VH-VL binders against NAD kinase (nadK). Designs and how they scored, part 147

Target 1, 268 residues: NAD kinase (nadK), of Syntrophomonas wolfei subsp. wolfei (q0aze0)
Amino acid sequence: MKIILVNNRFKENTEKKAQEIAGQLSALNVEVIIDNGLDEPYAGTVDFIMVLGGDGTMLRAARRYGQRAIPVLGVNMGTVGFLSNIEINELAEYLPLILREEYSLEARMMLEVAVFQQQSLLTRVFCLNELLLRSNSPRMLSFALEISGQKLEPYRGDGLIVSTTTGSTAYSLSAGGPIADPQLDAFIVTPVASHIINKRPLVVSPEREISLHLLEEREAIIGIDGQIKMDFGAENRVLIKRAPHPLLMVNLKAKPFFTSIDRSLQRQ
Below, E stands for the ipSAE of ESMFold2; O stands for the ipSAE of OpenDDE; V2 stands for 0.75 times the mean of E and O plus 0.25 times the DockQ between their complexes.

## First folded at step 11 (VH-VL)

Design X2 (from T8 with light chain Y31R; framework fv_ixekizumab; at its last look DockQ between E and O 0.76; V2 from the best seeds 0.00; counts 0 for: pae E 2.5 > 2)
Fold by OpenDDE, look of step 11:
Structure X2 (fold): chain C 268 residues (1-268), chain A 122 residues (1-122), chain B 112 residues (1-112)
Amino acid sequence: as target 1 above (268 residues)
Amino acid sequence: QVQLVQSGAEVKKPGSSVKVSCKASGGTFSSYAIHWVRQAPGQGLEWMGVIIPILGKADYNQRFKGRVTITADESTSTAYMELSSLRSEDTAVYYCARGHTWKTSHGYFDYWGQGTLVTVSS
Amino acid sequence: DIVMTQTPLSLSVTPGQPASISCRSSQSLLRDIGFNYLHWYLQKPGQSPQLLIYLGSDRASGVPDRFSGSGSGTDFTLKISRVEAEDVGVYYCMQALQTPLTFGQGTKLEIK
């Protein structure tokens, strides 16, 4: 058995724990690869991915390995989040199930984000939460939104978020988007500070495609999961689709989503 | 809690096809593997194949030489096994079973369907 | 394919007496992480098979402690310390190390 431990090299506590867990797993004849984000994703075949940390670490893991149809377990290191399944102090309890591969999986839709310059593909990224288009200045953007070839009225505002249902509790929520059931596949299109005050978020079928481009020469940026940033100009276009593969999240411990989100919102 | 309910008995002619259904309830259907096992009258158990619904991936016993097709409908929590080019020796009780793992192998079958008798006769 | 061989193919046991069934695999069923992917099933007359022992030695839920599984590698044994009338049926071992999954021939247990 081969397991990838994903952690954050900039957080010493997660690194230390990763080393500790790696030692434990090695003692059980499990091959361990530690991915702290320093190197390129491990290219070899693996049986399991364990993410040590918070939602940010999970998002990175998802982008790096989500397309490979490998079970991914979020292990919370004491932070508040929605993407971890168990706590670090529970790992010992669930380790036998992990090793025996006796766990259930939950499929989470991911985004396929393609950024073009004219007709040339600049980059393609899979992400778990959202794509953000936003102004890189205090001025509003004018941009076009197309859904499955249907051209909507031009948007004016600070930006736009295209989120998965998983991402509905992330930045989309802060921007006034709806909370979505993670078991539902859908796009959530949430305006960010729209000039039209009553511009409502859209819930869009995962079968549709979403296209964005600027209608004026302005400096903008696109953000992926709040971690990847790139410049976006008038010559650029972004195409968003459902990723061909979902993220396979390990479900060792039942987590009541709606009660959890309610509790989380009350704390904010 | 978990139950697998299979479709009713079938009588088929040689050369025809049969499709048996297995509806799961009481658990997370898509998260586990569904296996198909048959048992000829008075004989032992023979593994036919498996599907992992969440992946849409199926694996088959090559002894059936491509005659077996296993599918799953997550929306209805139902797995299907189709056996084509039926022969008299295909007369058997066909079982679906849940593997207590998402893997195609390693798992044990913790829940079984009630079985579906398929009789192939001219 | 991994060949599973059970012995005996049939046995008649007096109630209260012990029974033992052997299962041999053509190759080791022991995985590097220490688990034997050998499972035992019981098929009672007129019923579907039911899980009895998994991973060589673990009893399934509801299985009486008179049942025990042992062995490692290629040799496995199912033991019943005190056979009861309800234990009548056909016992199967199954390897799940690799596909195709394969069963032993079955061992028919009858009461004298």
Scores: ipSAE 0.425, ipTM 0.769, lowest interface PAE 1.6, mean pLDDT 92
Fold by ESMFold2, look of step 11:
Structure X2 (fold): chain C 268 residues (1-268), chain A 122 residues (1-122), chain B 112 residues (1-112)
Amino acid sequence: as target 1 above (268 residues)
Amino acid sequence: QVQLVQSGAEVKKPGSSVKVSCKASGGTFSSYAIHWVRQAPGQGLEWMGVIIPILGKADYNQRFKGRVTITADESTSTAYMELSSLRSEDTAVYYCARGHTWKTSHGYFDYWGQGTLVTVSS
Amino acid sequence: DIVMTQTPLSLSVTPGQPASISCRSSQSLLRDIGFNYLHWYLQKPGQSPQLLIYLGSDRASGVPDRFSGSGSGTDFTLKISRVEAEDVGVYYCMQALQTPLTFGQGTKLEIK
């Protein structure tokens, strides 16, 4: 059996803990690859991914491995979040189930984001929470949103968020979007400081394609999961659609989303 | 408790096709593999293939390649097995079974459907 | 394909006596983490198969203690310490290490 351990290299206790867990797994004849973010994603076949840390570490794991149909377990190391399933002090209790493959999976929709310059593909990235289009200056943006070829009235404001349901509790929430059940597949389109009356958040079928481009020359930024940043200008457009594969999150322990929502948000 | 309920018996002519349904209830559908196993009269069990609904991924016994298609409809919690170009030797009881996990292999089948008799005769 | 060979193919047992069924695979079913991907099923007359033993030796829920599984690698055994009337049916081993999943030929257990 081969497992990737994903940790956050900026937290000294997570690096030490990852080494301890790797030693425990190796004693059980499990091959362990540690991914602390320094190296390229491991390209070989693996059976399981274990994420040690909070939601941010899970977001990185999702971007690196989410399209590979590998089970991903979130292991919380102290901060209550939305993407962990078990606590670090419970790992020994659940490890036999992991090794016996006695767990279920929950699919979480991801976004596929393609950025173009003119007609040429510039980059393609995946994300678990959201794409943010925002101004990179004090000036507002004027931009066009198309949903499956249907042009909406132009937007004016600080920007726009296109979120998954998983991302509904992240930046989209702060911008006035709804909290969504992460078991639903949908886009949530949330304006950021819109100056156009009645530009309300939209919930959109995951089968739609979403396109954005600027209507005026402005400096803008595309943000991905709050962790990746790309320059965006009048020569660019972005196409957003459902990623080919969902993130496969491991369920070992019941984690009721709705009964925990206030506690999780209070701790964010 | 999980229950698998299959469609009723069918009588088919050689050269036709059959599509057997398997509806899951009493539990989650998408996170567990659904396997298809057949049993000719007086014979043993033969694995036909599997679908992983959460992935939309199917895998087949090469013995049936080109004749068997396994699909799943998450909105109805139903898996389907379609066998085409039927021959008289395809007369069998067809079972669906749930694997304990999401994988195409490693699974033990903890829940079984009641079976669907398919008779192929001229 | 992994070939599963089951012996005997038929077994006639006096009530209360033990029974033993052998299953051999054409390649090892043991992974380096210590699990054998070999499962046992019972098909009672007129019924769907039901799980008895999984991972070579673990009893499924509700299966009586008189059933036990043993063996590793390529050689596996199902034992019934005292056969009862309800144990009649056909016993199958199945490998699940890799697709295609394959069954043994079955062992029909009857009461004398």
Scores: ipSAE 0.546, ipTM 0.810, lowest interface PAE 2.5, mean pLDDT 90
ESMFold2 (binder alone), look of step 11: mean pLDDT 92; pTM 0.949

Design X20 (from X1 with heavy chain H100K; framework fv_ixekizumab; at its last look DockQ between E and O 0.02; V2 from the best seeds 0.00; counts 0 for: pae O 13.4 > 2, placed apart)
Fold by OpenDDE, look of step 11:
Structure X20 (fold): chain C 268 residues (1-268), chain A 122 residues (1-122), chain B 112 residues (1-112)
Amino acid sequence: as target 1 above (268 residues)
Amino acid sequence: QVQLVQSGAEVKKPGSSVKVSCKASGGTFSSYAIHWVRQAPGQGLEWMGVIIPILGKADYNQRFKGRVTITADESTSTAYMELSSLRSEDTAVYYCARGKTWKTSHGYFDYWGQGTLVTVSS
Amino acid sequence: DIVMTQTPLSLSVTPGQPASISCRSSQSLLYDIGLNYLHWYLQKPGQSPQLLIYLGSDRASGVPDRFSGSGSGTDFTLKISRVEAEDVGVYYCMQALQTPLTFGQGTKLEIK
């Protein structure tokens, strides 16, 4: 068995834990690759991905490895989040199940985000939570939203979020989007401080395609999962689709979504 | 490299207690288990117990009937084994050893201390 | 407790000849992931035990290839293809399937 341990190099505690876990797994004849973000994603074949940390680390792991259809386990290290399944102190208990591959999987839809400069592809990214288009100034943006070829009325506001159902409890929620059952596949399109007060979030079929572009010569920013940032201008377009592969999240311990939501909301 | 250095030899009276220390260096102390194994003169090896510092979990051989207490100080990378109500049959060399699991079982001991002789005599 | 039984308890071998030590457990040491939690240690005269073979068949770092471990379930064997003077000592098998961890009686290897 070969396992990737994903941690954050900027968090010393997660690095230490990754090394510790790696040592223990090696003692059980498990090959371990540690990915702390310093290097390119491991290109070899692996059987399992263990994410040490919080939601942010999971998001990074999803972007790096999600397209490979590999089981991904979130191991929480004392942070509050929605994407971890077990706690670090429970790892010893569940390790035999992991090694025996006795776990359930939950498929989570990801976004495929393509950013273009005119007709040229600049970048393509798979992400678990959302794409954000926002103004790079205190001024409102004017941008066009198109869904499967249907042109909506121009949007005016600070920005727009296109989120997965997984991402519905992330930035989209803060922007007034609905909470979505992660067992559903759908786009959630949430306006950010729309000039039109009555502009409501849209729940869109995952079979549709979403495109965005600016209607004015202003500078904007594209954000992906709150971690990737890139400049976005009038000559750019973004195309959002369902990713061809879902993220396969490992479910070792029952963690009811709606109970978790109530708990999380009480802490905020 | 990884080393386990134990405290010096002890001479104890019956009924007293002894506490042996095992200081680890050259590796990550908290990531591994520390086991204690003793060997009476001319006899085989007997497992006494284990501590997993990172989990704060300890397990003991029930044959000692609660006389053994194993602790660890992560700040000093030191494990301790205390044996109470000493008897003459407790005369032995006591070893600490490093195990590579977060479980109390399934591990193997890749590094050993030099041993601590504990003599129990009237 | 799992009882570990080694045979023989003593072995005298001419240098260059092979040696074989058996270790039997009172119950299977095969874990459901296919690993045997049986380890071999060597205690040379006047020294601490040292890891020789782990998980039934894997040689520890620095262990010569003349040492090999085999077996599964309840029956395990340590083999030395060509015994050398430096191999003198007491060999122990240990099960680590469950606590308490238990050792065999030990096999004393001497040179003829």
Scores: ipSAE 0.000, ipTM 0.475, lowest interface PAE 13.4, mean pLDDT 91
Fold by ESMFold2, look of step 11:
Structure X20 (fold): chain C 268 residues (1-268), chain A 122 residues (1-122), chain B 112 residues (1-112)
Amino acid sequence: as target 1 above (268 residues)
Amino acid sequence: QVQLVQSGAEVKKPGSSVKVSCKASGGTFSSYAIHWVRQAPGQGLEWMGVIIPILGKADYNQRFKGRVTITADESTSTAYMELSSLRSEDTAVYYCARGKTWKTSHGYFDYWGQGTLVTVSS
Amino acid sequence: DIVMTQTPLSLSVTPGQPASISCRSSQSLLYDIGLNYLHWYLQKPGQSPQLLIYLGSDRASGVPDRFSGSGSGTDFTLKISRVEAEDVGVYYCMQALQTPLTFGQGTKLEIK
């Protein structure tokens, strides 16, 4: 059996705990790879991914490994978030179930984001929470949104968020989008500081393809999960669709979403 | 309490098809494997195949040469097994069972349906 | 396919006496982290099978402690320390290391 331990290299507690857990697993003849974000993602076959940290560390793990259909367990190391399943002090209790592969999975939709320059593909990335298009200057953007080839009236404002339901409690919420049940598959399209009063958030079928491009020359940025930034100009367009594979989140402990919303939002 | 409830007994003619349902309640449906096992009269247990609904993938015993189709409907928490081109040798009790894992293997069957008798006669 | 062979195929036991059933696999069922993917089921007359022992030796919930499983790799044993009338039925071993999952032929246990 082979397991990846994902941690945050900027939090000493997670590095030390990852080494301790790796030692415990190695004693059980489990091969362990530690991913602290510095090296390229491990490319070989693995059975399980354990994320030690908060939602940000889970977002990185999802981008690195989410398309590989590997179970991913979020282990909370202190501050409660939306993406952890168990606490670090509970790991010993649940470890036998992990090793016996006796756990359930929850699918979380991811976005596939393709950025083009004119007709050439520049990059393809995946994200768990959201894509953000925003202005990189004091001026508003004028941009076009197309949903499966259907052109909406032009947008004008600071930008736009295209979110998964998992991302509905992140930036989309701050911009006025709804809280969505993460069991649903959908896009949530949330304007950011729209100058156009009638541009309301949209909930869109996951079968749709969403494209964005600027209508005027402006400096803009594409943000991915609040962690990756790409320059975006009038020569670019972005195509967004449901990723081929959902993130497979491990469920060892019941986490009632609706009863925990207020506590989890204190982090937002 | 986990419970698997199967559809009722059926009598079929050779060459036809049968579709047996298995409705799960009291537990997780999408990520646990649902297996199908049959037992001919006076005979042992024979594994037919498995589905894991969250993965959208099934795996089959090749002995059935493509005659078995296993599907799942997450909205109703129901798995189905369809056996086509029925032969008299397909007369058996058909069971569904939950494998306590997200994988097609490595699980044990902790809950079983009550069984569905399918009789194939001409 | 992994072939599972049970011995004996039939067993008649006086109440209160021990019983032992052997199960052999054509390949090792030992996974590299030390787990044996071998399970035992009991099918009482007229009933669905029910889980008895999993992972070679772990007793399922509600199973009396007179049942025990042992063995590793290719050779496994189910033991009943004192047979009771309720133990009548057919015992099956099953490998779950890989698909297709396969059962032994069954061992019919009866009371003399």
Scores: ipSAE 0.411, ipTM 0.763, lowest interface PAE 3.2, mean pLDDT 90
ESMFold2 (binder alone), look of step 11: mean pLDDT 92; pTM 0.949

Design X6 (from X1 with light chain L55Y; framework fv_ixekizumab; at its last look DockQ between E and O 0.78; V2 from the best seeds 0.00; counts 0 for: pae E 3.3 > 2)
Fold by ESMFold2, look of step 11:
Structure X6 (fold): chain C 268 residues (1-268), chain A 122 residues (1-122), chain B 112 residues (1-112)
Amino acid sequence: as target 1 above (268 residues)
Amino acid sequence: QVQLVQSGAEVKKPGSSVKVSCKASGGTFSSYAIHWVRQAPGQGLEWMGVIIPILGKADYNQRFKGRVTITADESTSTAYMELSSLRSEDTAVYYCARGHTWKTSHGYFDYWGQGTLVTVSS
Amino acid sequence: DIVMTQTPLSLSVTPGQPASISCRSSQSLLYDIGLNYLHWYLQKPGQSPQLLIYYGSDRASGVPDRFSGSGSGTDFTLKISRVEAEDVGVYYCMQALQTPLTFGQGTKLEIK
């Protein structure tokens, strides 16, 4: 069996703990790859991914490995988030179930984001929470949103968020979007500081294609999960689709979403 | 309480096809492999193939490749096995079974359907 | 394909006496972290198969402790310490190391 341990190299506690867990797993004849963000994602066959840390570390793991159909377990190391399943002090209790493959999976929709310059593909990235289009200057954006070829009236404002249901509790919420049940598959399209009063958040079928481009020359950026940023201008277009594969989150303990909403949001 | 309920018995002519359903209840459907196993009269068990609904991934026993299609509908928690170009030797009881894991291999079958008799006769 | 061979193919056993069924695979089923991907099922007359033993030696829920599994690699044994009337049926081993999953031929157990 081969397992990836994903940690945050900027937090010494997670790096030390990853080494300790790797030692325990190696003693059980489990091959361990540590991913602290320095190297390219491990490309070989892997049976399981264990994320040591909070939601931010899970977002990086999802971008790196989410399209590979590998189970991903969130292990909380301090601050309760939305994406951890067990606590670090419970790992020894659950490890036999992990190794015997006695757990269930929950699918979480991801976005596929393709950024073009004119007709040329610049980059293709996957994300778990959201794509953000925003102004990179004091000036507002004027931009077009198309949903499956249906062109909406132009938007004006600071930008737009296209979120998964998992991302509904992240930046989309702060911008006025709804909280969505992460078991649903949908896009949530949330305007950011719209100067057009009747632009409301939209909930859109996951089978739609969403396209964005600027209507005026402006400096803008595209943000991915709040962790990747790229320049976006009038020569660019973004196409957003449901990713081919969901993130496969491991469920060892029940984690009731609705009961925990207030607690999880207050502890971010 | 996980339960697998299969569609009823079928009588078919050679050259036709049959589609057997397997509805899961009382548990999670999407993350567990659903296997199909058949048993000809007086014979042992023969694995036909598997689907993993959460992945939309199916794998088949080579001996049935080209004739068997296994699908799943998550909205109804139902897996299907369709066998085409039926022959008299395809007369058998067809079982669905749940693997304990999401993989096409490694699974033990902790729950079985009641079986569906398919009779192929001229 | 991994070939599974069961012996004997039939048993007639006096109630209260032990029974032993052998299952041999054409290649080792010991692969991951010391687990053997070998499982045992019982099919009682007129019923679907039911899980008895998984990973070579672990009893499924509700299976009496008179059933035990042993062995590793290529050679596995199912033992019943005291056969009872409810144990009548056909016993199958199955390898789950790789697809296609394959069963032994079955061992029919009857009461004398």
Scores: ipSAE 0.451, ipTM 0.790, lowest interface PAE 3.3, mean pLDDT 90
Fold by OpenDDE, look of step 11:
Structure X6 (fold): chain C 268 residues (1-268), chain A 122 residues (1-122), chain B 112 residues (1-112)
Amino acid sequence: as target 1 above (268 residues)
Amino acid sequence: QVQLVQSGAEVKKPGSSVKVSCKASGGTFSSYAIHWVRQAPGQGLEWMGVIIPILGKADYNQRFKGRVTITADESTSTAYMELSSLRSEDTAVYYCARGHTWKTSHGYFDYWGQGTLVTVSS
Amino acid sequence: DIVMTQTPLSLSVTPGQPASISCRSSQSLLYDIGLNYLHWYLQKPGQSPQLLIYYGSDRASGVPDRFSGSGSGTDFTLKISRVEAEDVGVYYCMQALQTPLTFGQGTKLEIK
């Protein structure tokens, strides 16, 4: 059995814990690869991915390995988040189940984000939460939104978020988007500070495609999961689709989503 | 609590196809593999194939030479096994079984359907 | 394919006496993490197979303690310490190390 431990090299506590866990797993004849983000994603075949840390670490893990149809377990290390399933102090309890591959899986839709310069593909990324188009200046953007070839009225505002249902509790929520059941597959299109004050978020079928491009020469950026940033200009367009593969999240412990949301919202 | 309920007995002619259904209840359908096993009269158990519903991925016993197709409908928690180009030797009771793992292997079958008799006769 | 060989193919046992069934695999079923991917099933007359022992030695829920599984690698044994009338049926070992999954021939247990 081979397991990838994903942690954050910039957080000493997660690095230390990853080393400890690696030692424990090795003692059980499990091959362990530690991915702290320094190197390229491990290219070999693995049986399980354990993410040590918060939502940010999970998002990175999802982008790096989500397309490989490997079970991904979020192990929280004392942070507040929505993407971890168990706590670090519970790992010992659930380790036998992990090794015996006795756990349930939940499929989470991911985004396929393709950024083009004219007709040339610049980059393609899979992400778990959202794509953000945002102005890189104090001025509003003018941009076009197309959904499955349907051209909507031009948007004017600071930006736009295209989120998965998983991402609905992330930046989309802060921008006024709806909270979505993570068991539902859908796009959530949330305006960011729209010039039209009452511009409403859209819930879009995962079967549709979403396209964005600027309608004016203005400096903008696209952000992916709050971690990847790239310049976006009038020569660029972004195409968003449902990723061909979902992220397989491990459910060792039942976590009631809606009660968790209530608790989280009360704390903010 | 978990139950697998299969479709009823079938009588088929040689060369035809049969499609057996297996509806799961009482558990998380998509999180486990559904295996198909058949048993000819007075014979042992033969593994036919498996599907992982959450992945839509199936694996087959190559001895069937492509005659077996296993599918799953997550919305109805139902797995299907279709066997084409039926022969008299395909007369058997066909079982669906839940693998206690999401993988195509390693797991044990903790729950079984009641079986579906398929009779192939001219 | 991994070939599973059971012995004996049939046995008749007096109630209260012990029974032993052997299962051999053509290759080791021991995984690196120490698990043997060998499972035992019992098919009672007129019924579907039911899980008896999994991973070589673990008893399934509801299985009496008179049943025990042992072995590792290529040699496995199912033992019944005291055979009862309800134990009548055909016992199958199954390897789940790799696909295709394969079963032993089955061992028919009858009461004398």
Scores: ipSAE 0.705, ipTM 0.862, lowest interface PAE 0.9, mean pLDDT 94
ESMFold2 (binder alone), look of step 11: mean pLDDT 93; pTM 0.955

